# Designs tried in a protein design chat: VH-VL binders against p0dw94. Part 2

Target 1, 243 residues: p0dw94
Amino acid sequence: PAGTPAGAGASAGIGSDTGSNASEDSDMFPTIVFGDTVIERKEYVAALKAQHGAARLYFRQTYGVDPAEDGWDKAHDGEVPCRWLASRAIDELRRRHAAYLIGVDLGQVADDSYASIVARMEAVNSGNAELKSDGGIVYGRTGFDIDSYLSYELSALKNAYTGDESNPGMSLSDDEVRRYYDEHDWTKDGVDGKTPLDEVRGNVKAQMRSERYDELVSQRAEAIDVTDLPWDALYRFTAGRLG

## First folded at step 1 (VH-VL)

Design c6 (framework fv_ucenprubart)
Fold by ESMFold2-Fast, scan of step 1:
Structure c6 (fold): chain C 243 residues (1-243), chain A 124 residues (1-124), chain B 108 residues (1-108)
Amino acid sequence: as target 1 above (243 residues)
Amino acid sequence: QVQLVQSGAEVKKPGASVKVSCKASGYTFTSSYYMAWVRQAPGQGLEWMGLINPSGGSTWYAQKFQGRVTMTRDTSTSTVYMELSSLRSEDTAVYYCARDYYGSGSYRKAFDIWGQGTLVTVSS
Amino acid sequence: EIVLTQSPDFQSVTPKEKVTITCQASQSIGSSLLWYQQKPDQSPKLLIKYASQSFSGVPSRFSGSGSGTDFTLTINSLEAEDAATYYCQQSSSLPPYTFGGGTKVEIK
C-alpha cells in the first residue's frame, strides 16, 4: 500500500527538467525500472506533461473541480489528483515502452530506452541540418523536438508492424474481415446502407490491423510490472512538480 | 447524383454583409454529413471558415471569422447559408461549400463533394 | 492549431517523371490527412483520404503515404492533365481544419 504523500520541494514547473542542483534531483526522483530499462527523470516529467490535461479533465468531469486551481494534493472521495496523474504517467510510459519493445522484437530498434530515442532524434536532426547546409532538398520535419519525434517514431513502428502480414495478428482471414465489416458501419457518401465489402476491403483490413496492434501494445504494457515501483517517492516527486 | 449548387457572384461595398447559399441534392441532407465553408482569395490558398451540422444546426467557426460569420440551414429546402458581415477588401474570394462525413469510421472524413464556388468581390 | 507545411511551393516537371509533394504537420495527426487537386477556375477535387486511401475515380498514378507528422503525395508518371495546385488538409482536430499552403505543378 501507499506510504507518505509526495513532498513540495521539487521544481515548480511540470514542463521543466531543471532542478536546483544534482544532489537534490537525485534525492527526489526515485529509481524506476521497466524490466531492464531505467526510466529517466526527464522521460517521466514528459509523461506527466502529456497526462496533465487528462487529469484536469477527469477531476472536472468526476468532481467538478480543477486540480490546477483547487490543489493537486487535495483528496476527492479518496482520489488525490497528483497520485492519479502519477499513475497515468506510468501507464503512458508502459504503453510507450511496450510499443518500442515490439519494435525490438522485429529488429526495428535496439532497445526501448529514452536515451536511444533521443540519440536517434539527434542523428536525424543533424543529418537533415547537414543536407540543408549543402543546399540539398529535405522533406519532412528537420527540427524534431522529443514530443514530435516520439509521435513520428511510434507511428513508424506501428506502420512497420501492421504493414507486414507475417507479423502476429496481421494475417487476416476472409471470415475475420467479413465479421469485422458486419460489426461496423461502412457507408458510401450519398448512399444509404452499407458499402459492399469488396469496395472497402482494404480499409476494413487496415482498421483491423490498427486495432490489433493497439491491443498487442496494451497486452505488452500490462506485462510491465509496476507493483514494486517506489510509489511513495514517486508521489512525493510528482506533488513537488505540480505545487 | 450528389450535387452542391451555390448562389451566384456578388459585388459588395466595404462594411456590407453577404449571404451565400449552397443547395444540396442527391443525398439525405440531415444524415451523415456536415457542411463546411472554405474560401480562396485570388492567387491564394484554401482557408477553412467553419462547419455546420444540418441536422441539429450546431456550428463551429474558425477563430479568424468568429463574430463576423454565421452559418445556418433550412432543412425544408436542403440549403446551407454562410453570412459574412463587416466586409473588407481582403474578403474578396471564391467561397466554397463542401460536405464532410461525420458518421462512424474516421477513414471516411473528407470534403468529397464541393460546390462550384461563389465569387464575392468587395470593392469601393 | 495544427499547422501544415507543404513543400515544394512550385515545381516544373517533365512529362512522365515522378513528382513528390510533402506535407508536414506541427503535431501528430495519425492518418487524418487528405490531398486535393485544384485546376485554375475549378473547385478542389479530393484525391486521397486517410493519408493513403484513393478516392473513387482517381487515376492509379496518384498515391499517398505517411502517418504522424510526415506525409507524401506521389504522382508516379506525370501526365499533362496533372498540371494543377495540390493541397494537403488535416481533419484530426474538430475544429479547426487546416490546409497546407499548396504546391503548384507545371509541365516543363
Scores: ipSAE 0.000, ipTM 0.378, lowest interface PAE 18.0, mean pLDDT 80

Design c7 (framework fv_ucenprubart)
Fold by ESMFold2-Fast, scan of step 1:
Structure c7 (fold): chain C 243 residues (1-243), chain A 125 residues (1-125), chain B 108 residues (1-108)
Amino acid sequence: as target 1 above (243 residues)
Amino acid sequence: QVQLVQSGAEVKKPGASVKVSCKASGYTFTSSYYMAWVRQAPGQGLEWMGLINPSGGSTWYAQKFQGRVTMTRDTSTSTVYMELSSLRSEDTAVYYCARAPRIAAAGYYYYMDVWGQGTLVTVSS
Amino acid sequence: EIVLTQSPDFQSVTPKEKVTITCQASQSIGSSLLWYQQKPDQSPKLLIKYASQSFSGVPSRFSGSGSGTDFTLTINSLEAEDAATYYCQQSSSLPPYTFGGGTKVEIK
C-alpha cells in the first residue's frame, strides 16, 4: 500500500479523470435513467464541473463558507455542498435532455443520448479536418470540443423550433407583439422615446419566441422525474470526485 | 471623454477567485448604458461572459460562467466588478469591460462602443 | 445560445487587394450583427453596427452586408494598418451575446 499523494484529501476541485481505472470508477457511478436514456458517467462528471462554481458561490453567499476550503461533505443548516452540487448537475442534465427531446419530437434528432451527440461532433470534426487538409473551406474554428458542440447544436435546435410558426408558442398575433413591445423599453441611447414597432418588429418577435422556447424547455425538464434516482449512491460518487 | 479604466494584472492559483474592477468616467454611469464583460485567452478569440445594468444591478451571464461569475457595481464610485471563482488554468485570459447602449427590454443591447484596456489574469499552479 | 462561425480563420493578402470575411449564425438574427477590429495588444474597436452601418470615424473601405444568417465584412483595398483580427458579434436575442471565432488578416 502506497501513501496518499500530497494534498489528495484537500483537493477542492473535481479530480482529474485518468481513465485507466475505469472498472473501479464504474462500480461507484450509479445507473441514472431519464425516461429510456441512460446518463453516462462522463456526461454527469462534465455537469459537475460546470456547476462547481455555482456551489461555491451559493455556500459563500448563504453561509459565509467556501466548500473548497471548509469541506464538500460538511453540513450547513442541513445542506451538504456535494449533495447541492449533485442536485444542480442533475438539473442541468434535465434541461439539456429536455431541449434534445423537443428536437426528437420534431424529427430533428433521433435521440437525446450523450453518445449520439459525441458521435455527431466527431463526424463533424472529422469532416472539417479532412476538408481543411485538402485545401477546402472550413466554416469556423477547426474542431469542436463537447462544450462548444453542445452550444452549437442546442442553438441549431432552438433556431429550428423558433423559426417554425406552426410549433407550439411560436405563432404570434399582432396584438401579442404590440403588448410585448408596450411592456418593455425599446429606446435607443441618445434618442428620446421608443423605437417604433415597425423598425424592431423582427427583434420583438425573436425575443418573444426565444423566451417561450426557454419556458418550454424548462417545463419539459421538470417533467423528467428524478424522485427515484439512486441519490445516496450518486452523493457518494460525487463526494469521491471532489476529493 | 468617455473612459473605462480597469484594475491591474493578477496572478492566482487554481481554485482561487479573482475580482476585476472597471471604473467609468465621462458619462452618466446609471443612465442609458449596460456594461459587458468579455475575455480573451492568449492567442484565442473573444468570449462574452455577461452583462450588468448599473442602474438596477440586474445581471445576465453566459451559461458557461453561470455560478462561477458574479457582476456587481458601486454607483458612488461609478465602478463595475467582475468576480470569477474556482479558477482553472483555462481561465488565464485578458478580461475586458465594455460599454453597451440600452435599446430594449432587460438585457437586450445593440453594440459595445467603448472598451477598457483589459486586465490580464494568470492562473498557474 | 446563438453560435457564430467565421471564415476564413486566416488570410494573407497583398496590399490593395480586396478582403472578404464571412460570418454565419446558427439561427436568424435579422440585422443584429456587429464587426470589430482588434490589433495586437489592443482592445477591440467597433467597425460596423447593424450589419451594414459604419461606426463613426471608420474608413470607407470597410463595409458590411447581409441579413438573417449570412453576413460579410469587406475591405475594398487593404492598407498596412488593417493587419488585425476581425470578429463578428450578435445582439439580436436575449443574452448571451456571442462572438465569432475571429479572422486574422496579415499583409503578404
Scores: ipSAE 0.000, ipTM 0.384, lowest interface PAE 16.4, mean pLDDT 80

Design c8 (framework fv_ucenprubart)
Fold by ESMFold2-Fast, scan of step 1:
Structure c8 (fold): chain C 243 residues (1-243), chain A 122 residues (1-122), chain B 108 residues (1-108)
Amino acid sequence: as target 1 above (243 residues)
Amino acid sequence: QVQLVQSGAEVKKPGASVKVSCKASGYTFTSSYYMAWVRQAPGQGLEWMGLINPSGGSTWYAQKFQGRVTMTRDTSTSTVYMELSSLRSEDTAVYYCARVKWELLRGAFDIWGQGTLVTVSS
Amino acid sequence: EIVLTQSPDFQSVTPKEKVTITCQASQSIGSSLLWYQQKPDQSPKLLIKYASQSFSGVPSRFSGSGSGTDFTLTINSLEAEDAATYYCQQSSSLPPYTFGGGTKVEIK
């Protein structure tokens, strides 16, 4: 896709989402759909914030420039920082939605929508606040933000999948476990040589299942087609959020 | 050589059950390979029915067959079974077993049995 | 659910001509697309796995390409023994698995 780049130099930085109707940026945010799920403006903005540091690091390491100083719309060997950041944000959303869709298959969640995630977070936060106001003791986190809640839920979904040997990819033969063990370094601090397989078999299996789950999420994310996204409009929106 | 040998043709009445077997040889039955069942009605295309992991015995069934199909295995004889109950005339088909080889959690049905014709008629 | 649509349903081809069969998925499936050949009264045979990887023993005249939603099976120079029905299949680690409707190739 070849679009007209947004004018930088007068754009505000990536700010908090105050609500789609209240923000003029919502009129410029394109319609983005993963399968049947609409990607919300605030969901995308959160992904931009998460990938902002990675974009700065990439351009610093690759081209010796900081986009925050040099400009987010300045091309470097054909790569434009705001477009790189937009692509990275979309890739992160593909991975997140893929993980939730796996959770849908397990009956853990009803859908992969951002609104459903936010609703669950708010319900948890409200429950914790109620318990605290009643003089109760809260042993867990009191007040998730969306980033910490996503981390919490994504971890729970992964644990649910990898913890069930009946799930595709999670049943491991003794030969597979032995081969994986032989191909990796299994050592303990202060002990020379490999730790015997019988002492770390559970850890070996857990690592294998974790890696297979990550591969499954990547495979499922690849299935989310982004070639027909309105990339030019998304690039303009992204540039407008940067400063 | 790798081979999947299925049981012989069956003729059943509506409402009966049929149990088709698939015996594997030439590879380690419980090592990394799953087994799928696929059917084909006369003159029609291929339809996936379900998947079984011979190692743990875990199963996944197509929603259309949920409640009527059961897949099991016997590791001592390297055999997988597919039992379909409450047979209807539209269940008349050739039933295939196929070995599923996993590569990065993607499956390929690389070896197929010869097929078992199940005829359901009154 | 993922639906696979094959085109054409049928084609009659002169020996040595190039045959092209397409398979379109209702949503992106990455490279998780396989091609099978089935001759009358025989079991299906795997030809191409993961969009473009030839299965062992398959003649080099068979090739696969594509990704996402659009996939193609090509027979570069049709031989008499290639008369068969060809099926595409979506196969990832999570079921259900779906087959295309099939394309029947006959010799003129």
Scores: ipSAE 0.000, ipTM 0.428, lowest interface PAE 12.7, mean pLDDT 83

Design c9 (framework fv_ucenprubart)
Fold by ESMFold2-Fast, scan of step 1:
Structure c9 (fold): chain C 243 residues (1-243), chain A 124 residues (1-124), chain B 108 residues (1-108)
Amino acid sequence: as target 1 above (243 residues)
Amino acid sequence: QVQLVQSGAEVKKPGASVKVSCKASGYTFTSSYYMAWVRQAPGQGLEWMGLINPSGGSTWYAQKFQGRVTMTRDTSTSTVYMELSSLRSEDTAVYYCAREYRGYSGYDWYFDLWGQGTLVTVSS
Amino acid sequence: EIVLTQSPDFQSVTPKEKVTITCQASQSIGSSLLWYQQKPDQSPKLLIKYASQSFSGVPSRFSGSGSGTDFTLTINSLEAEDAATYYCQQSSSLPPYTFGGGTKVEIK
């Protein structure tokens, strides 16, 4: 046999010609839904790019191989790099959507869709381009790509949440702050072991709020069920994107 | 002249604290720039410790140093301070302050000016 | 935490040869990657900002490229004064920031 549909791996019948339709179908991006939000092909591809380096680093450190040279479809102790990358990309999307859904709860954004994120990015970019065209002053970078915009907006969402003590988890009682302080080693030489709480109160509160926000994002991400995703189709699509 | 001038070398015993200063001149200390602290152990690479906004005094610390590091500033003298407590021998390093461009748009951040470094030696 | 993996750790190069240094991020940082040069007993100096933009006063033989997770610093024709350790750094959002492990370039 000589079955050769792109990335399909299925054996073709004896003497059968596998046409372009079969190859194209094998490489199609499957329907992925997080709650009521459809994950777009380009959103998933962006997540693959974001986790591409992590996959190479993981396999280099764990198995001494670089998937970019060795092949993304070769198994190493049961782990296949393209499948590891796909799972990591889905996990990143779960965390990203979780953070945006928290933003929806706060009225910061209308929804967690990729299209809405892109629209906001394009609006900022258009505003900067218009200002420059009119001879206006634009400082720093004049445009976002999607990766830099996501980094910027996710940081803004976290800062807005943690900076408002009326948000769930962000109002800290004196007892909670003292307990957290007591449970951790806030030390400085020249005092009796621990730096007095009043000297580090701002740091203690900031750390508590950061940790609580990260836990909320993690909890919200875990609520996004990925058990019934079309994993086989997603793996085929992912392998096709990597060569 | 735009420059960052740091305090002199320090020798400390384990368990002590050290406070390093970084005096800025030649630019508006509270406008367009943050100040970071980066350390480098002998023969090792660069390690980011934290960041301070001189205008409002807001700080961000690397998780590894949270609880041991404190960054402050004095706007009247255009000086940033970094205090590291509970010193260990592995804290022996050159400590740099570095000016970070923040610009009006906030989308480009880079260290364009570095202090000369302060060697802190922790030994018994 | 974004991890930057830099390679090679060390290279000894004949003058006028091309030097290529790579920096790989554990997740996408867009173009928010910086390159620094550090000579012995000196502070780091910025060479490249936003992955590919030369900082003012930097010789044209230095260039940067890449986006997302894979970045390269190239010295097109090595000069004696280029013997130094080179570091990449990411600043894709608010802190924490991280540096690569460094590449030491020596003249043969």
Scores: ipSAE 0.000, ipTM 0.392, lowest interface PAE 13.6, mean pLDDT 79

Design e1 (framework fv_ebronucimab)
Fold by ESMFold2-Fast, scan of step 1:
Structure e1 (fold): chain C 243 residues (1-243), chain A 121 residues (1-121), chain B 111 residues (1-111)
Amino acid sequence: as target 1 above (243 residues)
Amino acid sequence: EVQLVESGGGLVQPGRSLRLSCAASGFTFDDYAMNWVRQAPGKGLEWVSGISWNSGSISYADSVQGRFTISRDNGKNSLYLQMNSLRAEDTALYFCAKDRGYSSGWYFDYWGQGTMVTVSS
Amino acid sequence: QSELTQPRSVSGSPGQSVTISCTGTSSDVGGYNYVHWYQQHPGKAPKLLISDVSKRPSGVPDRFSGSKSGNTASLTISGLQAEDEADYYCSSYAGSYTLYVFGTGTDVTVL
């Protein structure tokens, strides 16, 4: 599965955590750039919040500890929870920016910057702009906050991509659909046996396209190089936000 | 095909003990956290207890802490719940549930059919 | 443990849309994108319907959709069908001491 988390360690393959540099402003948010897009402090903090629960789950399952109780800076077999969380937050931002860059390729958005996302959210909230929805997920919504708007817009971008059969990966043969159907359990509660393909064909195709889109996002995210980020400064900032 | 099969339920008197078992198949059991969730007759779902893939992390709902013990045997693909000092309010259908996520959330992608525990005098 | 608040019941006619709310706090629904929905038919085990606010598992019709705003998550069922008559439960990550919390449950009736 392509969605398996990469580099779940204190350094997460980052390679710069042995630095001995010190600064009077070491806890300030460092300059982080993905390609030519600057990552804002508030965008990174939101990503930390999104990955906070995953970090706690990982350390509970792996070491039997909860970083929120045991300490975010305590090492466990070389893994430091706040550094692990920082790495996951950067991975989350890579996936988010990758999805927006795919949207740029399709002409759906102009860029992948956080400021542009916030500006569109504010315009929607004031009634100045409308984004396409896939019907049920966020229709009729008003008064977005940034988290709900990101979910809304990322879903809209995904729907725009997966709804166009001319896009790479989105054209499905009948044989591919039948094979996917046969390899997965298509049942519903209260009904005996497997639901016939004719009744779930639309859902089978939607799930296949969803998985292929997620894989494209993962591939695009991996193209965003993070080996040269100021990891030591980012770790210090992250530790300061958690205690 | 993922299967979770609970057993061990029955009628017991208050203050007695009961041991529930859950037999798992169709997935790599030792890669996932496992949970017990209960439902009293005509009532909603209540999370009871969870155990990590390696038994290194264990958690309990406040209502059962100190009375129930969750455990697993990865070699036998089995999950257990030892229930001590049973009370009338522990009467419920007990479900075994497979934990899905380690980075995408905290949810149960598969559930067993449940085993009924009735605590009555 | 604080339980997530859902309406006791929701009713609709075939083809109608119904929405079920799930209200928590900033320490669960509002603090994370880890809100999930389960469907339970009478006498059956719960089945995962929606994960991570809005993601549909294989086999779940696209007429089921999820969203979240602040401390409230919502499940919407469009094109309501007779087989949708069931109990629906939301759940969320609840913290270090109590891992999961469920909603009070909503009984959906198709009239």
Scores: ipSAE 0.000, ipTM 0.378, lowest interface PAE 16.5, mean pLDDT 79

Design e10 (framework fv_ebronucimab)
Fold by ESMFold2-Fast, scan of step 1:
Structure e10 (fold): chain C 243 residues (1-243), chain A 127 residues (1-127), chain B 111 residues (1-111)
Amino acid sequence: as target 1 above (243 residues)
Amino acid sequence: EVQLVESGGGLVQPGRSLRLSCAASGFTFSSYAMNWVRQAPGKGLEWVSGISWNSGSISYADSVQGRFTISRDNGKNSLYLQMNSLRAEDTALYFCAKDLSYYDFWSGYRYYGMDVWGQGTMVTVSS
Amino acid sequence: QSELTQPRSVSGSPGQSVTISCTGTSSDVGGYNYVHWYQQHPGKAPKLLISDVSKRPSGVPDRFSGSKSGNTASLTISGLQAEDEADYYCSSYAGSYTLYVFGTGTDVTVL
């Protein structure tokens, strides 16, 4: 024993074009190309996540606002947080691709594509699963997600480059080492004053090589031209990802 | 027993460099990832940098990226933090910490916590 | 840096239960099961209290328990004791370039 059913008018009104679909208002990820390499949506999103904290810190220190609470699309002295973040994400991708291209030049990797990185990560993870199947116990992040694998592989590329004196910038003269040492204060546990160069020579050289590698990556990254990127579409996509 | 001892802290002027050391004993140092974590006076903990057991993975907090360099010498059971272009905001007690991250056959990849910490070494950036 | 949000302070009487929340985003607390908790007494180094969301290291009493739901992790201290008066910090894996992020910290007072 039910009451009278709702009329055709009420039924027709319910369900007709109901709800806003987020995808209807979300901009699609634009086509982004660095040289011959297409930047995937997933790669860009990973770069956004990597720079997200830097964006919050910058706006907090500069304007006293947190974009996560104040809004990513609100302008502050001409700077819009989501656009600042998009710019930093692109710079991060330029730096990442530059490092991989240096690796390509040295024969360590075949290309700088995200798909190739993911494929290598999956191969490593598959090998680790086989090790687990054999009862092996290992320490130190042997199960990679893409973020930890990028960190691992970028560090490996840097170590391979800086560990080879024949690479540009990696052969250090005694005069260069002495000059770098003199320009910085090197101290040691329980000893006042500057630690003698002969005791820290290896550390001085390692720091010099690290800085020179970072400078080479920066120079190579700057060679990746981003003038022709579809910035407006990228900004809209980025704003949509941040809520 | 298991210990980490930091050293190398002190009073340093802005723009200068300082190198911190951490001596490990009582465990197989080469098997564990290591971290530097700092704490400004009266403030909370801030992760600074981490390095995998084999130096294959190195990461930094955004606030120190490009200025600080983490390294390790497994043969000497030692962890280092080279701090360049120091700022007043870098003033803090600096801890080194052992990272428990491991892969276990039965439980999978677990324990990303830092189970052993040193006493810390104080770095004061001021004139 | 991107910090996880914790209440500034929590208080309770001996024998009570208190819970400390730790709220992040889908890119840290919500994205991974890699949340850990640290206890720090005044003037001392932090001590690992809970690892991997809910795992207790050897020597940590069963009174301490951890959990996670969505973007919020929680530390519960049951049977609160005077010795539990300390600062508590959560931490989460946050990705490859910034490996870990810490919470703002919570001061637990035993009244």
Scores: ipSAE 0.000, ipTM 0.390, lowest interface PAE 10.9, mean pLDDT 80

Design e11 (framework fv_ebronucimab)
Fold by ESMFold2-Fast, scan of step 1:
Structure e11 (fold): chain C 243 residues (1-243), chain A 119 residues (1-119), chain B 111 residues (1-111)
Amino acid sequence: as target 1 above (243 residues)
Amino acid sequence: EVQLVESGGGLVQPGRSLRLSCAASGFTFSSYAMNWVRQAPGKGLEWVSGISWNSGSISYADSVQGRFTISRDNGKNSLYLQMNSLRAEDTALYFCAKGYSSSRGFDYWGQGTMVTVSS
Amino acid sequence: QSELTQPRSVSGSPGQSVTISCTGTSSDVGGYNYVHWYQQHPGKAPKLLISDVSKRPSGVPDRFSGSKSGNTASLTISGLQAEDEADYYCSSYAGSYTLYVFGTGTDVTVL
């Protein structure tokens, strides 16, 4: 979309001589902070990559277009694919940081910074390489990439939280378990009728804890205020990263 | 009816990466936990990794912890195993196995895809 | 965490009964009723034979039976037949949502 009219009447003629245009600005990553934590360019770009497929699927299903072919900057009923993707990337980062902040509250990790995550990944990769150095294999950068390490560590944080009944939401009464069981369809392939609770109690509890943890992460993520983010600059940067 | 088809195996050098896929059909994929189980030539079964129906719970065997990543795409009825920092000891037939919703067992298995880590 | 212990091999004649033990700890076999048995013929994928200690899936003959006492589960094959010649593996849920452990495996030979 076009810019909003300026109230001051600062028209400098019909041809704008723009030393800084959209493509030039797209290379400039703005300062983004979640509380006291600065979001690095690399972290944001990784989140874009993670949500890229979802953006393509959404616009294909909703408007019959593929942004990778049609253009990431073309509006469809007021929705611009690169802006949709940027918003989803920020939501992904909010969720990730929320999970790490819950880990901080429980003493599982020191902070939610990307640099700390990368440092832990590199330490794991280096440790693995040293264990195999006698094999005469060059290990350099083999091991976790950041996407696989994030998936691994976020799962570890979730398992640590849900595995401790003393954590908020993780203590389940027999009545709560039975109510959840009654509200859902617990069946076995090839067996008529609902599977008795005593046979699936472990599965029921695990599912309840998983859902409660996901809800806690969602609530904590929503507490990360993104109202004052430099959205226009972020949209320009995002558009410039997409072909 | 139920089919699990693994792919992505092959010959790979130590220290490299490989990604396995499992295509599922004949059941509601999004309702069941999925697992990878491996078997080295002439050896027994070893559980590698498992993932819940919604990706909310993920676990790994100690032997692959920190090197392998399990994931799933419920929209594509697909299970994946990203294998990094491969070792000769990872040489095995890798099976995709469906969780049994009420018993934490594995009621259906694919035929497996062979991964050979050799220089 | 460790593999469940099974005898390496068991042998019998047609018509006899054989029993395969599967020994773990209080954090797996002893702690849960989620012990399963799998049959694997050479060159084939494993097949679920017994679920939840003693339940037979559809199509499994009643001559296969399972039980558990403390930290040890057992699979009994009565009326042993030539087609029972295979490897048998136990498995147990080990407590962390989707964490599982397999037994060392038992080769059943029908002489």
Scores: ipSAE 0.000, ipTM 0.378, lowest interface PAE 15.3, mean pLDDT 79

